# Miniprotein binders against Peroxisomal membrane associated protein 20 (pmp20), part 5

Target 1, 156 residues: Peroxisomal membrane associated protein 20 (pmp20), of Schizosaccharomyces pombe (o14313)
Amino acid sequence: MVAVGSTLPKVTLWENKPEEVVEFPSQGKFIIVGVPGAFTPPCSSQVPGYIANEKQFAAKGISGIYVVAVNDVFVTKAWKKSFDGGEQSGVHFVADWNGEFTKAFDAGFDASGLLGPLRSKRYAAVVENGKVVKVFIENEVTDVDISSADKVLSSL
Key: E = the ipSAE of ESMFold2; O = the ipSAE of OpenDDE; V2 = 0.75 times the mean of E and O plus 0.25 times the DockQ between their complexes.

## First folded at step 2 (miniprotein)

Design T2k (from T2 with E23R R26E L27E E30L Y34L E37L)
Fold by ESMFold2-Fast, scan of step 2:
Structure T2k (fold): chain B 156 residues (1-156), chain A 89 residues (1-89)
Amino acid sequence: as target 1 above (156 residues)
Amino acid sequence: MKIRIEVEINGFVYVFEVDSPERLEEELKLLMELIKLLGVDKIEVRVRADDPEKARELAELIVRILKELGFTNIRVEIRGNEIRVTAEK
């Protein structure tokens, strides 16, 4: 997994539609939430916590929350809309469709037996001014514990 | 100097590499404060150093930091240039 102190890799990511590129902020503090797959039960149980606590994160100086999955943009957009209040939320649902960010962040694993040849581990990372300052990585990709919104928020 | 550190708590593994004892102490303190905030009572730290003498020095540093953070039952295992430190409250 990416080490604390590392510079955030610059990789193209997408949100909402195939031609809409998203860039992580170069200044300020924000959170990246890596999930193995959109619409899976563990991932669908983890994300509501970030949506519900969006204002509390903002109060702690968090300028944005980015949920990243190795899925295409249509899937990540539909997944956001599937949550109550999701469409109105400022939480970003970002498509890493070719796995480039996940590979650069050293967060990939082989899920060929279930989800496909490249998926993201489950983690949360706090980035400040382009540098990774905290990382919460789950031991098991199906567990939602240390990378949960409540645990991450309490660390700030 | 090249040092690789792995910190495990309840299966959670955080890995980082540093090139000096000062960088190690800084990174480990930040990680330990995070673990402390999460309310965990048991931790295992694994480190691989360049040589056995450096491993012993790092084991002493790790034990000191863990004691400062409230861990009271600390066990150290050194195998050549590799260290395993297990600590409980």
Scores: ipSAE 0.000, ipTM 0.071, lowest interface PAE 23.6, mean pLDDT 74

Design T2l (at its last look DockQ between E and O 0.85; V2 from the best seeds 0.00; counts 0 for: pae E 5.9 > 1.5, pTM E .782 < .8, unsure alone 68.569 < 70)
Fold by ESMFold2, look of step 3:
Structure T2l (fold): chain B 156 residues (1-156), chain A 92 residues (1-92)
Amino acid sequence: as target 1 above (156 residues)
Amino acid sequence: MKIRIEVEIDPRTGFVYVFEVDSPEELERLLKELMEYIKELGVDKIEVRVRADDPEKARELAELIVRILKELGFTNIRVEIRGNEIRVTAEK
């Protein structure tokens, strides 16, 4: 399971286009939201809350929100655009195309039969000054509850 | 029934896991899994905070948590219950 107190895996991630690498902040506080897959109904029901609450998260000192999916960057870019306000949103839609970040973060599960052999569990992680300080892990990957934007925001 | 659990690993760091489970059996499973993982990290003090449905359930969960922590070698276990909320602190 995702380790509080740990630093983030040193694994390359992408956003927007194939040559654009994600740079996580080394200072301050930000959120990683792990999701089983772009365009799936549960993931698509969760993300609007993070987009809608960007200002409220910023007021709590959150410098960025990074939605990570085991998908390629063409999929995650299209997914961001599919939301009302997505193109204007500062929320990062991050591609973990080969699942290496998810595996190294100990956040993976076997989704064979529907999505693929390795996908991300549903979680939210608060990262402060390069370390994971708080983790919200859904008991069922199809549930959006403790990892929802309003639940995570209320804990800050 | 939904049980919200916060497990603070080592109060010096303030690192927290947050879970939600649907039964005491799921709570026991997740606590044992988490505690097994944490013992590899050398943690010597923890705090477990739980919100139950009602005060009777809170008392039952407190007894379960204390039993699990004792089996894992924690001592100096302190329990505080207020209504449906529980705080258990323990040291190895």
Scores: ipSAE 0.180, ipTM 0.638, lowest interface PAE 5.9, mean pLDDT 85
Fold by ESMFold2-Fast, scan of step 2:
Structure T2l (fold): chain B 156 residues (1-156), chain A 92 residues (1-92)
Amino acid sequence: as target 1 above (156 residues)
Amino acid sequence: MKIRIEVEIDPRTGFVYVFEVDSPEELERLLKELMEYIKELGVDKIEVRVRADDPEKARELAELIVRILKELGFTNIRVEIRGNEIRVTAEK
């Protein structure tokens, strides 16, 4: 389970292209949204809420929103483009290609029957000054409820 | 029935797990899973906050939570019920 109170793992992650490494902010508050897989129906229903509420999150002191999936960078970039307003959004779509972040964050599960042997559970994590301070974790990876944008936003 | 659960690890730190479940059975499963995990971390103090549909269900859930926490080794348990809301503070 994603460990509340832990320091955010320092693992290489990518965005946009294979040469572009993501660095999480060392100060301030931001949100990580872990999803099992890009282009899947439940994940594709969850993300629009974060895009639509980007300004509302900023008003609550959130400096960034990072959607993380165990997918390569071409898949996560294409997925961002697939949403209305996605390409123009400041929401980050982050590739955890080898699942190293997901493993280190203790958010992995085996989806071999559908998506592959290592995928992320569905959660939203609030990170403040490098530490995980709050985690909204779905009971079932196919459900989008407690980790939805409106519920996370209402708790800030 | 929607049941919102917040589990705060060492209440002075502000570190919280947030879940939503549909039944007392699902709450028991999730709470036991989470408690086994935090037991590995050596946490001695927790606060469980639950919002239920009504005061009757809140009392039932408070009893369930207390039983689970006792089974997991917490011996100093304090319960507050305020309408539909439950707050359980537990220490080893």
Scores: ipSAE 0.051, ipTM 0.543, lowest interface PAE 5.5, mean pLDDT 80
Fold by OpenDDE base, look of step 3:
Structure T2l (fold): chain B 156 residues (1-156), chain A 92 residues (1-92)
Amino acid sequence: as target 1 above (156 residues)
Amino acid sequence: MKIRIEVEIDPRTGFVYVFEVDSPEELERLLKELMEYIKELGVDKIEVRVRADDPEKARELAELIVRILKELGFTNIRVEIRGNEIRVTAEK
């Protein structure tokens, strides 16, 4: 479980290209959305809400939304493009292909039965000035409820 | 039975965990998982809010929460039950 009040782990993450490193903002308020895997049905039901409500989040002071998956950058990039309005969206699709961030964030689970030995639990985390201030974690990784865009948005 | 849990570990900063579980047993599991973090952070005050679909089980859930908080070393515990909503505030 993600430690509320903790500083974000300093782990390398990637977006768009294998050589393109992405860093979380050190200041301001943003959201991390952890998903078990790109193109999986529950994840594909969760993410559209964040894309659709990007402006509403911004109106509440959210400077960015980062979807993090234990997938390679080719998959995450393709996944972003697969959504309506996804390519034009400012929502980040971040590749944690070694699962180092997921492990450091204590959000990992064993998905050997379907996806692989390490994938991310389903969660949303609100981060402010480098610290986690709110965590919404699904009890079952297949559930999309408390970590949905609507629920998170209403809590801000 | 669906149970919504909100845990505030620092009232000053507004740090909150939010969960939904399907049983009291699952609630206990999640709260126990938080124990390690609470200990590491040196939390002296905690508030747990629970909303259950079945109001009749509110007392049982409250007792469960109180037991767990006592195990964490909290001594001053207050319980408020309003319908299907339970608020437990604890201090060391």
Scores: ipSAE 0.021, ipTM 0.435, lowest interface PAE 4.8, mean pLDDT 86
ESMFold2 (binder alone), look of step 3: mean pLDDT 69; pTM 0.648

Design T2m (from T2 with R26K L27W E30A Y34I)
Fold by ESMFold2-Fast, scan of step 2:
Structure T2m (fold): chain B 156 residues (1-156), chain A 89 residues (1-89)
Amino acid sequence: as target 1 above (156 residues)
Amino acid sequence: MKIRIEVEINGFVYVFEVDSPEELEKWLKALMEIIKELGVDKIEVRVRADDPEKARELAELIVRILKELGFTNIRVEIRGNEIRVTAEK
């Protein structure tokens, strides 16, 4: 997994449509939430916490929340719309469709029995001024505990 | 009420659990965008409901949505509380 103190990888990600590129802020604090796959039960139970607490995160100086999955942009967009308040939320649902960010972040694992050979581990990372300052990595990809919105928010 | 849903699209399985037909409609509508954008030609939906009557109602809803998405070859199998819907263009 990426280590604390590492510089955020400069990899292209997409949101909403194939032509729309996502750029992480070079200054300030934001959160990256890595999930194994859109529309799966553990991921669908974890994300609502981030949507519900968006304003509380903002009050703690968080400029954005980026949910990243190794899925194409159409899937991540549809997944966002599936949540109550999802479309109105400022939480970003970004596609790492070729897995390049997940690979560069050293967060990949082989889920060939369920989702495919490259999927993201479950984690939350706090990034400040281009550097990873804190990482909450689940021991098992099906667990939603230390990477939950409540745990991350309480650390800020 | 508990409804467990599995949707298989192009070899990927999407699993979610909802407590009402309204929530099911919400999730299926979200999948409409995926189906339209990805050009999916085959889909399989598996659902487990609390009772056989609810299973029949959900099967009808799923068939209606799949028809709206352009699927014409739809097969429904109901075994007690379990529903399996397979659809092709």
Scores: ipSAE 0.000, ipTM 0.133, lowest interface PAE 17.4, mean pLDDT 73

Design T2n (from T2 with V13F V15T E17Y)
Fold by ESMFold2-Fast, scan of step 2:
Structure T2n (fold): chain B 156 residues (1-156), chain A 89 residues (1-89)
Amino acid sequence: as target 1 above (156 residues)
Amino acid sequence: MKIRIEVEINGFFYTFYVDSPEELERLLKELMEYIKELGVDKIEVRVRADDPEKARELAELIVRILKELGFTNIRVEIRGNEIRVTAEK
């Protein structure tokens, strides 16, 4: 389980293309949104909320929002493009292709019944200066409740 | 009884595993509800079943679900225990 006080793992992550690595900020406050898989039905209700509220998050001191999925970079880029306003937003869609981040962050689960053997739980984590300061983990990966944009925003 | 499903959405393939025809039906209906939101007109479903007899049963189920969801041009290819269904609106 992702826990308050955890430090972010140092693993390689990608955004936009295979040559483009993404680094989380070492200073300041940002949000990580873990999702079980790109293009799954519950994510259609969760991700748009973060895109729509991007300016409100910035007003609360959030420097970035990072949506992380155990998918390759072409999938995560296409998924961002599929949302109305997605391509124009500053929300990051990050590829955790081998699940190394998800595993090291202790946010993985075995989805062999529906997806692959390593997928991310559904969560939102508020990170400040490299440390997790708040965490919102769904009890069921198909639920979008406590990890929704409005609930995370209201906690800030 | 593991059933492997691969679904193409916007040119990308997603792999799922289910243990029963009931789970397959639920999964397909959830995915179809989602692709309606994305405005996708074409879909490809690939399934690997335990045996050829089961593959035929699953092919019939998939075709029925796709028709219920508004697809009209449906093509089915069965090769042993593997199924490929392509559908267009």
Scores: ipSAE 0.000, ipTM 0.125, lowest interface PAE 16.1, mean pLDDT 71

Design T2s (from T2 with E6Y V13T V15E E44I R46F R84V T86Y)
Fold by ESMFold2-Fast, scan of step 2:
Parts: structure tokens; C-alpha cells; sequence
Structure T2s (fold): chain B 156 residues (1-156), chain A 89 residues (1-89)
């Protein structure tokens, strides 16, 4: 898994449509939430916590929350719309279409059989000024525990 | 025989290809255990068989597997060598 102190990899990510590229802020503090797959129940139980606590995260100096999944942009866009308050939320849902970010972040695992040959582990990472400052990685991808919004918020 | 399978769960589609009914049964059991654990109540299976007779045989097998996994509302549509199975709890 990516180590504390590492710099964010420069990899193309997308949001909303295939032509729209996402760039992480080079300054300030933000959160990356890695999930194995859009529309799966463990991921759908984890993400609402981040949406609900968006203002509390902002109060702690968090400028943005980015949910990253190894899915195409149409899937991640539709997934955001599926949550109550999702469309109005400032939480970003970004597509790591070919898994390049997940590979570079050393967060990949083999989910072949059901989700695909490369999917993201479940984690949350706090990034400040382009560097990873905290990492919360689940031991099992189906568990939502240490990477939950409440636990990450409590660490700030 | 070559069987192409499409599974739609909560708007997300999974596509598989298998060579035999035995592979299909194993795949469906593995997939259905995952779906059952996730709490999904609905599944749609699309199957294309080599011919209409094999399609009918596969429809019976798929229905049996889905019943074993607790689905009580099962609808089957057979169109030539294509099968669409809809299942809900």
C-alpha cells in the first residue's frame, strides 16, 4: 500500500464524462476514498458517511473528498446520482478507468471472477500539499471499519 | 457449446463466457453466493446457447439454481437460442 510521506502519482482520472479530466489539488488538505467497485453494498454503505459529514470535514480543513473506483466514468457518475443528496454533494466520484492510479498508489488487488482483474482495495488517505499524510486501509475489502468517515474524521 | 452470460445487479452489468453447463452452474453458484451476501434481491441472466434445444435445457438448469438460492419470483423468456431469466425474492 502507498506509504505515508509518498507524493501523489500523476495519472489521468475522469469525472462526469470521458473528456473531463480530474486533477487533485497541489496545495491544501483533501481525502481520497478508494473503493473496490461502484454499486456494491459495502461501498454503498461507506460512501454515505462521507457525503453526510462533508461539512464536518470542511471544518477540519478538508478542501475536497474524492471517491475513486476502477470503473468507467459513466458508472461512477451514475453511482453518485444513486445516493440521497449525491447530486448536490461536493464529494467527487472519479473514474480510474484502467486502474492506473490504483496501481501507482499500490492499492490494487485481484478481484477476478466477479468485479474484474484489477480493483482497488478499500481505504481512505489524507493528502496534504501533494503528500500522503495518513492512510486507513481495510484488512478485508468487504469490511467498512477503519476507512469509515467517522474514524477518518476523528483522526483529523 | 459456448455460453455468454450477462448479469445485471443494481444497474451494474457483469459479462461472462463459459464453455459448458458445468462451468455455468459453478459460475452461477459463485456469483449467487456473492449476490446473496451483498443482499441483492434481483438478478437478470442473459444466455445465448448454440441452438434452441440447448437453450431450453439451460433455462431449466438456471431456474433450479436460482430456486436453490432462495429466489421465488422467476420469469423465463426463451427466444430461439437466447434465454433471459429474471429473478426476484
Amino acid sequence: as target 1 above (156 residues)
Amino acid sequence: MKIRIYVEINGFTYEFEVDSPEELERLLKELMEYIKELGVDKIIVFVRADDPEKARELAELIVRILKELGFTNIRVEIRGNEIVVYAEK
Scores: ipSAE 0.000, ipTM 0.104, lowest interface PAE 16.1, mean pLDDT 72

Design T4a (from T4 with V44T I84R L106E)
Fold by ESMFold2-Fast, scan of step 2:
Structure T4a (fold): chain B 156 residues (1-156), chain A 108 residues (1-108)
Amino acid sequence: as target 1 above (156 residues)
Amino acid sequence: MKIRILVEINGFVYVFEVDSPEELERLLKELMEYIKELGVDKITVLVRADDPEKARELAELIVRILKELGFTNIRVEIRGNEIRVLAEGDPEELRRLAEELVRKLEKK
């Protein structure tokens, strides 16, 4: 996994459609939530907490929340729409199409036989001014505990 | 009208939604990429049409598109203005055909 103090990689990600690119901000404080796969039960139970607590995160100085999955942009867009209030939420659902971010962040693992040979571990990372300041990584990708919205919010 | 497409891949279900027949045709053809890369097991298409006649027309269109994509086991259920189409095929054969079709489109 990426270490605390590391500089955040500059990698292109996509949101909503193939023409809409997203880059992480170089300044400010924001959260990255890495999930193994869109539309899986553990991931679908973790994300609602971030949507529900969006305003509380903003009150703590968080300028954005980015949910990242190694999926295409059509899948991540549809997944956002599947949550109550998701489409209206300011939480970003971004596609790490080729796994470039996941590889650069050292968060990849082999999920062959279920999701594919490159998927993201489950984690949350707090980034401030381009540097990783906190990391909450699950021991098991199916667990939603330390990387939950409540645990991350409590650390801020 | 409303159209939902459920794509089942190795036990996981991906949901797509469109609101017009024109978008449905485009989306189903875009599913060639998912079939090619993910090995789709089954597709379920759920449609609510404006009326029963339109439902019948859409069911025929959906069946034709699914056959073109390589599905060989297609089941259609029409309830008034609601349509349910279930399509199954051999995942490897579907992937092979989708890959061939994508290559042909790219060359053009």
Scores: ipSAE 0.000, ipTM 0.092, lowest interface PAE 19.4, mean pLDDT 71

Design T4b (from T4 with V15I E30A V44E I84T L106E)
Fold by ESMFold2-Fast, scan of step 2:
Structure T4b (fold): chain B 156 residues (1-156), chain A 108 residues (1-108)
Amino acid sequence: as target 1 above (156 residues)
Amino acid sequence: MKIRILVEINGFVYIFEVDSPEELERLLKALMEYIKELGVDKIEVLVRADDPEKARELAELIVRILKELGFTNIRVEIRGNEITVLAEGDPEELRRLAEELVRKLEKK
């Protein structure tokens, strides 16, 4: 996994539609939530916590939350809309279609037999002024424990 | 027991494996929340039962669940202890029914 102190990789990510590029803030503090795949049960149980606690994260100085999955933009957009309050949420659901961010972030694994090759491990990362300051990576990709919204929020 | 469900949504194949009919029912109902936006028109369920009588009972349960979820044109093939169920539905009707199911699940 990417180390604390590392600079965020500069790769292209998409949100909402194929022509809409997402850029991470160059300053301030924000959260990246890596999930193995949209619409899977463990990922669908983890994300609601971030949506529900969006204001609590903001109170801790978090300027944004970015959920990243190795999926196309249509899938990540539909997934966001599938959650209660998701459509109205400020939480970003971004597509790492080619897995370039996941690979550069050293968060990839081979999910052949389940979701296909090159999916993201499950993690949360706190980024401040372009640098990774905290990382919460699950030992098992099907577990939602240390990367849960509650545990990340309590670390801030 | 092993039950495999294949769902294709927007060109992506999602594969789930569960070990009981109860887990299958929970998975299919939970999936409806996400399917309402996507208009899934086909689901394939493959299950291997312990014996032929169990296979019959599981096939009946799976068919009932799929009908309740709005699928039509359901085809069942039983080969000894193996069951394959293919279900197709109208995407618009499936979306409508999925929305109704989600609404009922959220009701207190």
Scores: ipSAE 0.000, ipTM 0.111, lowest interface PAE 17.3, mean pLDDT 71

## First folded at step 3 (miniprotein)

Design A1 (from T2l with R4W V18I E33L E40R; at its last look DockQ between E and O 0.87; V2 from the best seeds 0.00; counts 0 for: pae E 9.5 > 1.5, pTM E .748 < .8)
Fold by OpenDDE base, look of step 3:
Structure A1 (fold): chain B 156 residues (1-156), chain A 92 residues (1-92)
Amino acid sequence: as target 1 above (156 residues)
Amino acid sequence: MKIWIEVEIDPRTGFVYIFEVDSPEELERLLKLLMEYIKRLGVDKIEVRVRADDPEKARELAELIVRILKELGFTNIRVEIRGNEIRVTAEK
């Protein structure tokens, strides 16, 4: 389970292009949304809420939203564009294509029956000044409830 | 039955786990997964809040939580039940 109170793992992550490295903010308050896989139906139902409520999150002091998936940058980029308003959104779609972040964040599971040997559990994490302060974890990876944008927003 | 759970592992900092489960057995499983982590952190105070769909199960859930917290080494345990909401505070 993702460790509350821990600092974020120092691993390389990517966005948009294989050569473009993305880093989480070292200061401020932001949200990481872990998803099992791009274009999967449950994940596609979860993410639109974060895109739609981006301004509401900002009003509550959230400086950024980062969707993290164990997919390559081509997939995550295409996935962002597939949503209405997704391309214009400030929500980050981050590729953890080796699953190093997911492993280090203790959020991995074996999805070899459908998606591959390593994918992310479904979760939302609130990070403040580099430390995880709240973790919303789904009991089953197919569930979209506690990690939904509405519930996370209401808890802030 | 759905059980909404909030675990505050450090009241001073407000570090919280939030999850939802479908059974008391799953609740036990998830709480036990936190055991090693909590022990490693040297947590002296913990608060567990639970909301259950069935108020009749509130007492049973409270007892389950208390048992798990005792296994973690907590000795001073306070239980408050208000309808379908359970609040358990534990200190070493």
Scores: ipSAE 0.024, ipTM 0.437, lowest interface PAE 4.2, mean pLDDT 86
Fold by ESMFold2, look of step 3:
Structure A1 (fold): chain B 156 residues (1-156), chain A 92 residues (1-92)
Amino acid sequence: as target 1 above (156 residues)
Amino acid sequence: MKIWIEVEIDPRTGFVYIFEVDSPEELERLLKLLMEYIKRLGVDKIEVRVRADDPEKARELAELIVRILKELGFTNIRVEIRGNEIRVTAEK
């Protein structure tokens, strides 16, 4: 399970292009949204809420929102563009192509029946000054409830 | 039954786990898993907040939470119930 009180894994992640590395802020407050897979119906129903509420999250002190999927960067980039307003959105679509971040964050599950040997559970994590301070973990990976943008926003 | 649960593992830092479960059996399983993890962290105080569908269910859930915390070695357990919301504080 994703550990509250822990620091983030020092694992390289990518966005937009294979050579573009993601750097999480070391200070301030931001959100990581872990999802089982790009383009899947539950993940695609969850993400629009984060895009639509970017300003409301910022008003609560959130400096960034990072959607992390165990997919390569070409997939996550295409997924971002598939959303209404996605290309213009400040929401980061982050590629954990080999699942190393997800595994080190203790957020993985075996999805061999459909998505692959390692995928991310559905969660939202609030990170403050480099430490995980709040975690919302779905009981079922197909459910979008406590990790939805509305629920996370209301908790801030 | 829809049960919203919030577990604060260190009141000074505000570290919180938030879950939703569909039954008291799922709540028990989840809480035991969390408490074994929290035990490995060595924290001395926790707060469990639960919201249930009605006040009678809240009382039943409070009793379940207290039993689980006692089984895991916590003492000095305090329970506060406000309508459908329960707050259980436990310390060693």
Scores: ipSAE 0.011, ipTM 0.467, lowest interface PAE 9.5, mean pLDDT 83
ESMFold2 (binder alone), look of step 3: mean pLDDT 70; pTM 0.676

Design A2 (from T2l with R4I V18F E20T E26R E33A; at its last look DockQ between E and O 0.89; V2 from the best seeds 0.00; counts 0 for: pae E 14.6 > 1.5, pTM E .636 < .8)
Fold by ESMFold2, look of step 3:
Structure A2 (fold): chain B 156 residues (1-156), chain A 92 residues (1-92)
Amino acid sequence: as target 1 above (156 residues)
Amino acid sequence: MKIIIEVEIDPRTGFVYFFTVDSPERLERLLKALMEYIKELGVDKIEVRVRADDPEKARELAELIVRILKELGFTNIRVEIRGNEIRVTAEK
């Protein structure tokens, strides 16, 4: 499972295009949202809440929100654009195409019956000054409950 | 049936895990995995908060949590039950 108190794995992640590497902030407070897959109905119902609440998260000291999926960067880019307001949103849609971040973060599960051999569990993690301080892990990957934007925001 | 579990490793730091669990067996596995990590960090205090929709189920879970914490080597275990909510604190 994902670990409170640890630093983030030093693993390359991408957004927008294959050459563009994601750099997480070294200081301040930000959120990682792990999802089983782009374009799936539960993930597509969860993400609009984070987009809609960008100002409220910023008021709580959150400098950025990073949605991480085990998909390639072409998929995550198209997914971001599919949302109303997505193209203008400051929310990062991050590609973990080979699952290396998800595996190192101990957030993976075997989805071979539907999605593929390695996918991310549904979680939200609050990172402060390079350390994970809160983790919200869904028991069912199809549920959007404690990892929803409203629940995470209320915890801050 | 969904049970919301909040595990706070050190109340002063605000390090918190939030889980939804559907069985006591999943709770036991999660706590054991977390305890292995806590031992690596050297912390000696943990707080577990449970919210269930049934006070009787909450009490049953309190007994399970106490047994798990004892099995994992914690002593000085304190249990507070308030309706549907349980707070268990443990120290080494």
Scores: ipSAE 0.000, ipTM 0.283, lowest interface PAE 14.6, mean pLDDT 78
Fold by OpenDDE base, look of step 3:
Structure A2 (fold): chain B 156 residues (1-156), chain A 92 residues (1-92)
Amino acid sequence: as target 1 above (156 residues)
Amino acid sequence: MKIIIEVEIDPRTGFVYFFTVDSPERLERLLKALMEYIKELGVDKIEVRVRADDPEKARELAELIVRILKELGFTNIRVEIRGNEIRVTAEK
């Protein structure tokens, strides 16, 4: 289980290009949104809310939103572009293509029946100055409720 | 059954968990999974808020929560039940 009060794992993550490494902010307040997989129906239902409410999150002091999936950078980049306003959005679509972050963050599950041996649970995490302060974890990975943008936004 | 759970770990820290579960058994497993972590943090105060879609199960859920909190070493436990909402506050 993702632990509040813990520091973020220091693992390599990627965005946009295989050679482009992305790092989480060491200071400030931001949100990580873990999703089981790009282009899957429940994930595609969850993410638009974060894109649509990006300004509202910013108004509450959120400096960034990072969608993390165990997919390669080509898939995550294409997925971002598939949303209305996605390409123009400041929401990050991050590729954890080795699943190292997901494992280290204790957010993994066995999805060998459909997606592969390791994918991310559906969750949202609020991080402040490098520490997890709030965690929203769905009961089933297909559920989109407490980890939705509206619910997370209302909790801030 | 749908149960929404909010766990605030030490109000001083602002650490909060939000969960949904589909049964009392799942709730128990979830809370027990937090046990090791809570022990490591040395938490002196915890608050658990639960909302269930079945008000008749509120008492049962409250008793379950209290039992688990006692196992964690909490001794001063306050329970408030209002309809389908349960609030349990515990201190060591």
Scores: ipSAE 0.486, ipTM 0.796, lowest interface PAE 0.7, mean pLDDT 90
ESMFold2 (binder alone), look of step 3: mean pLDDT 78; pTM 0.778

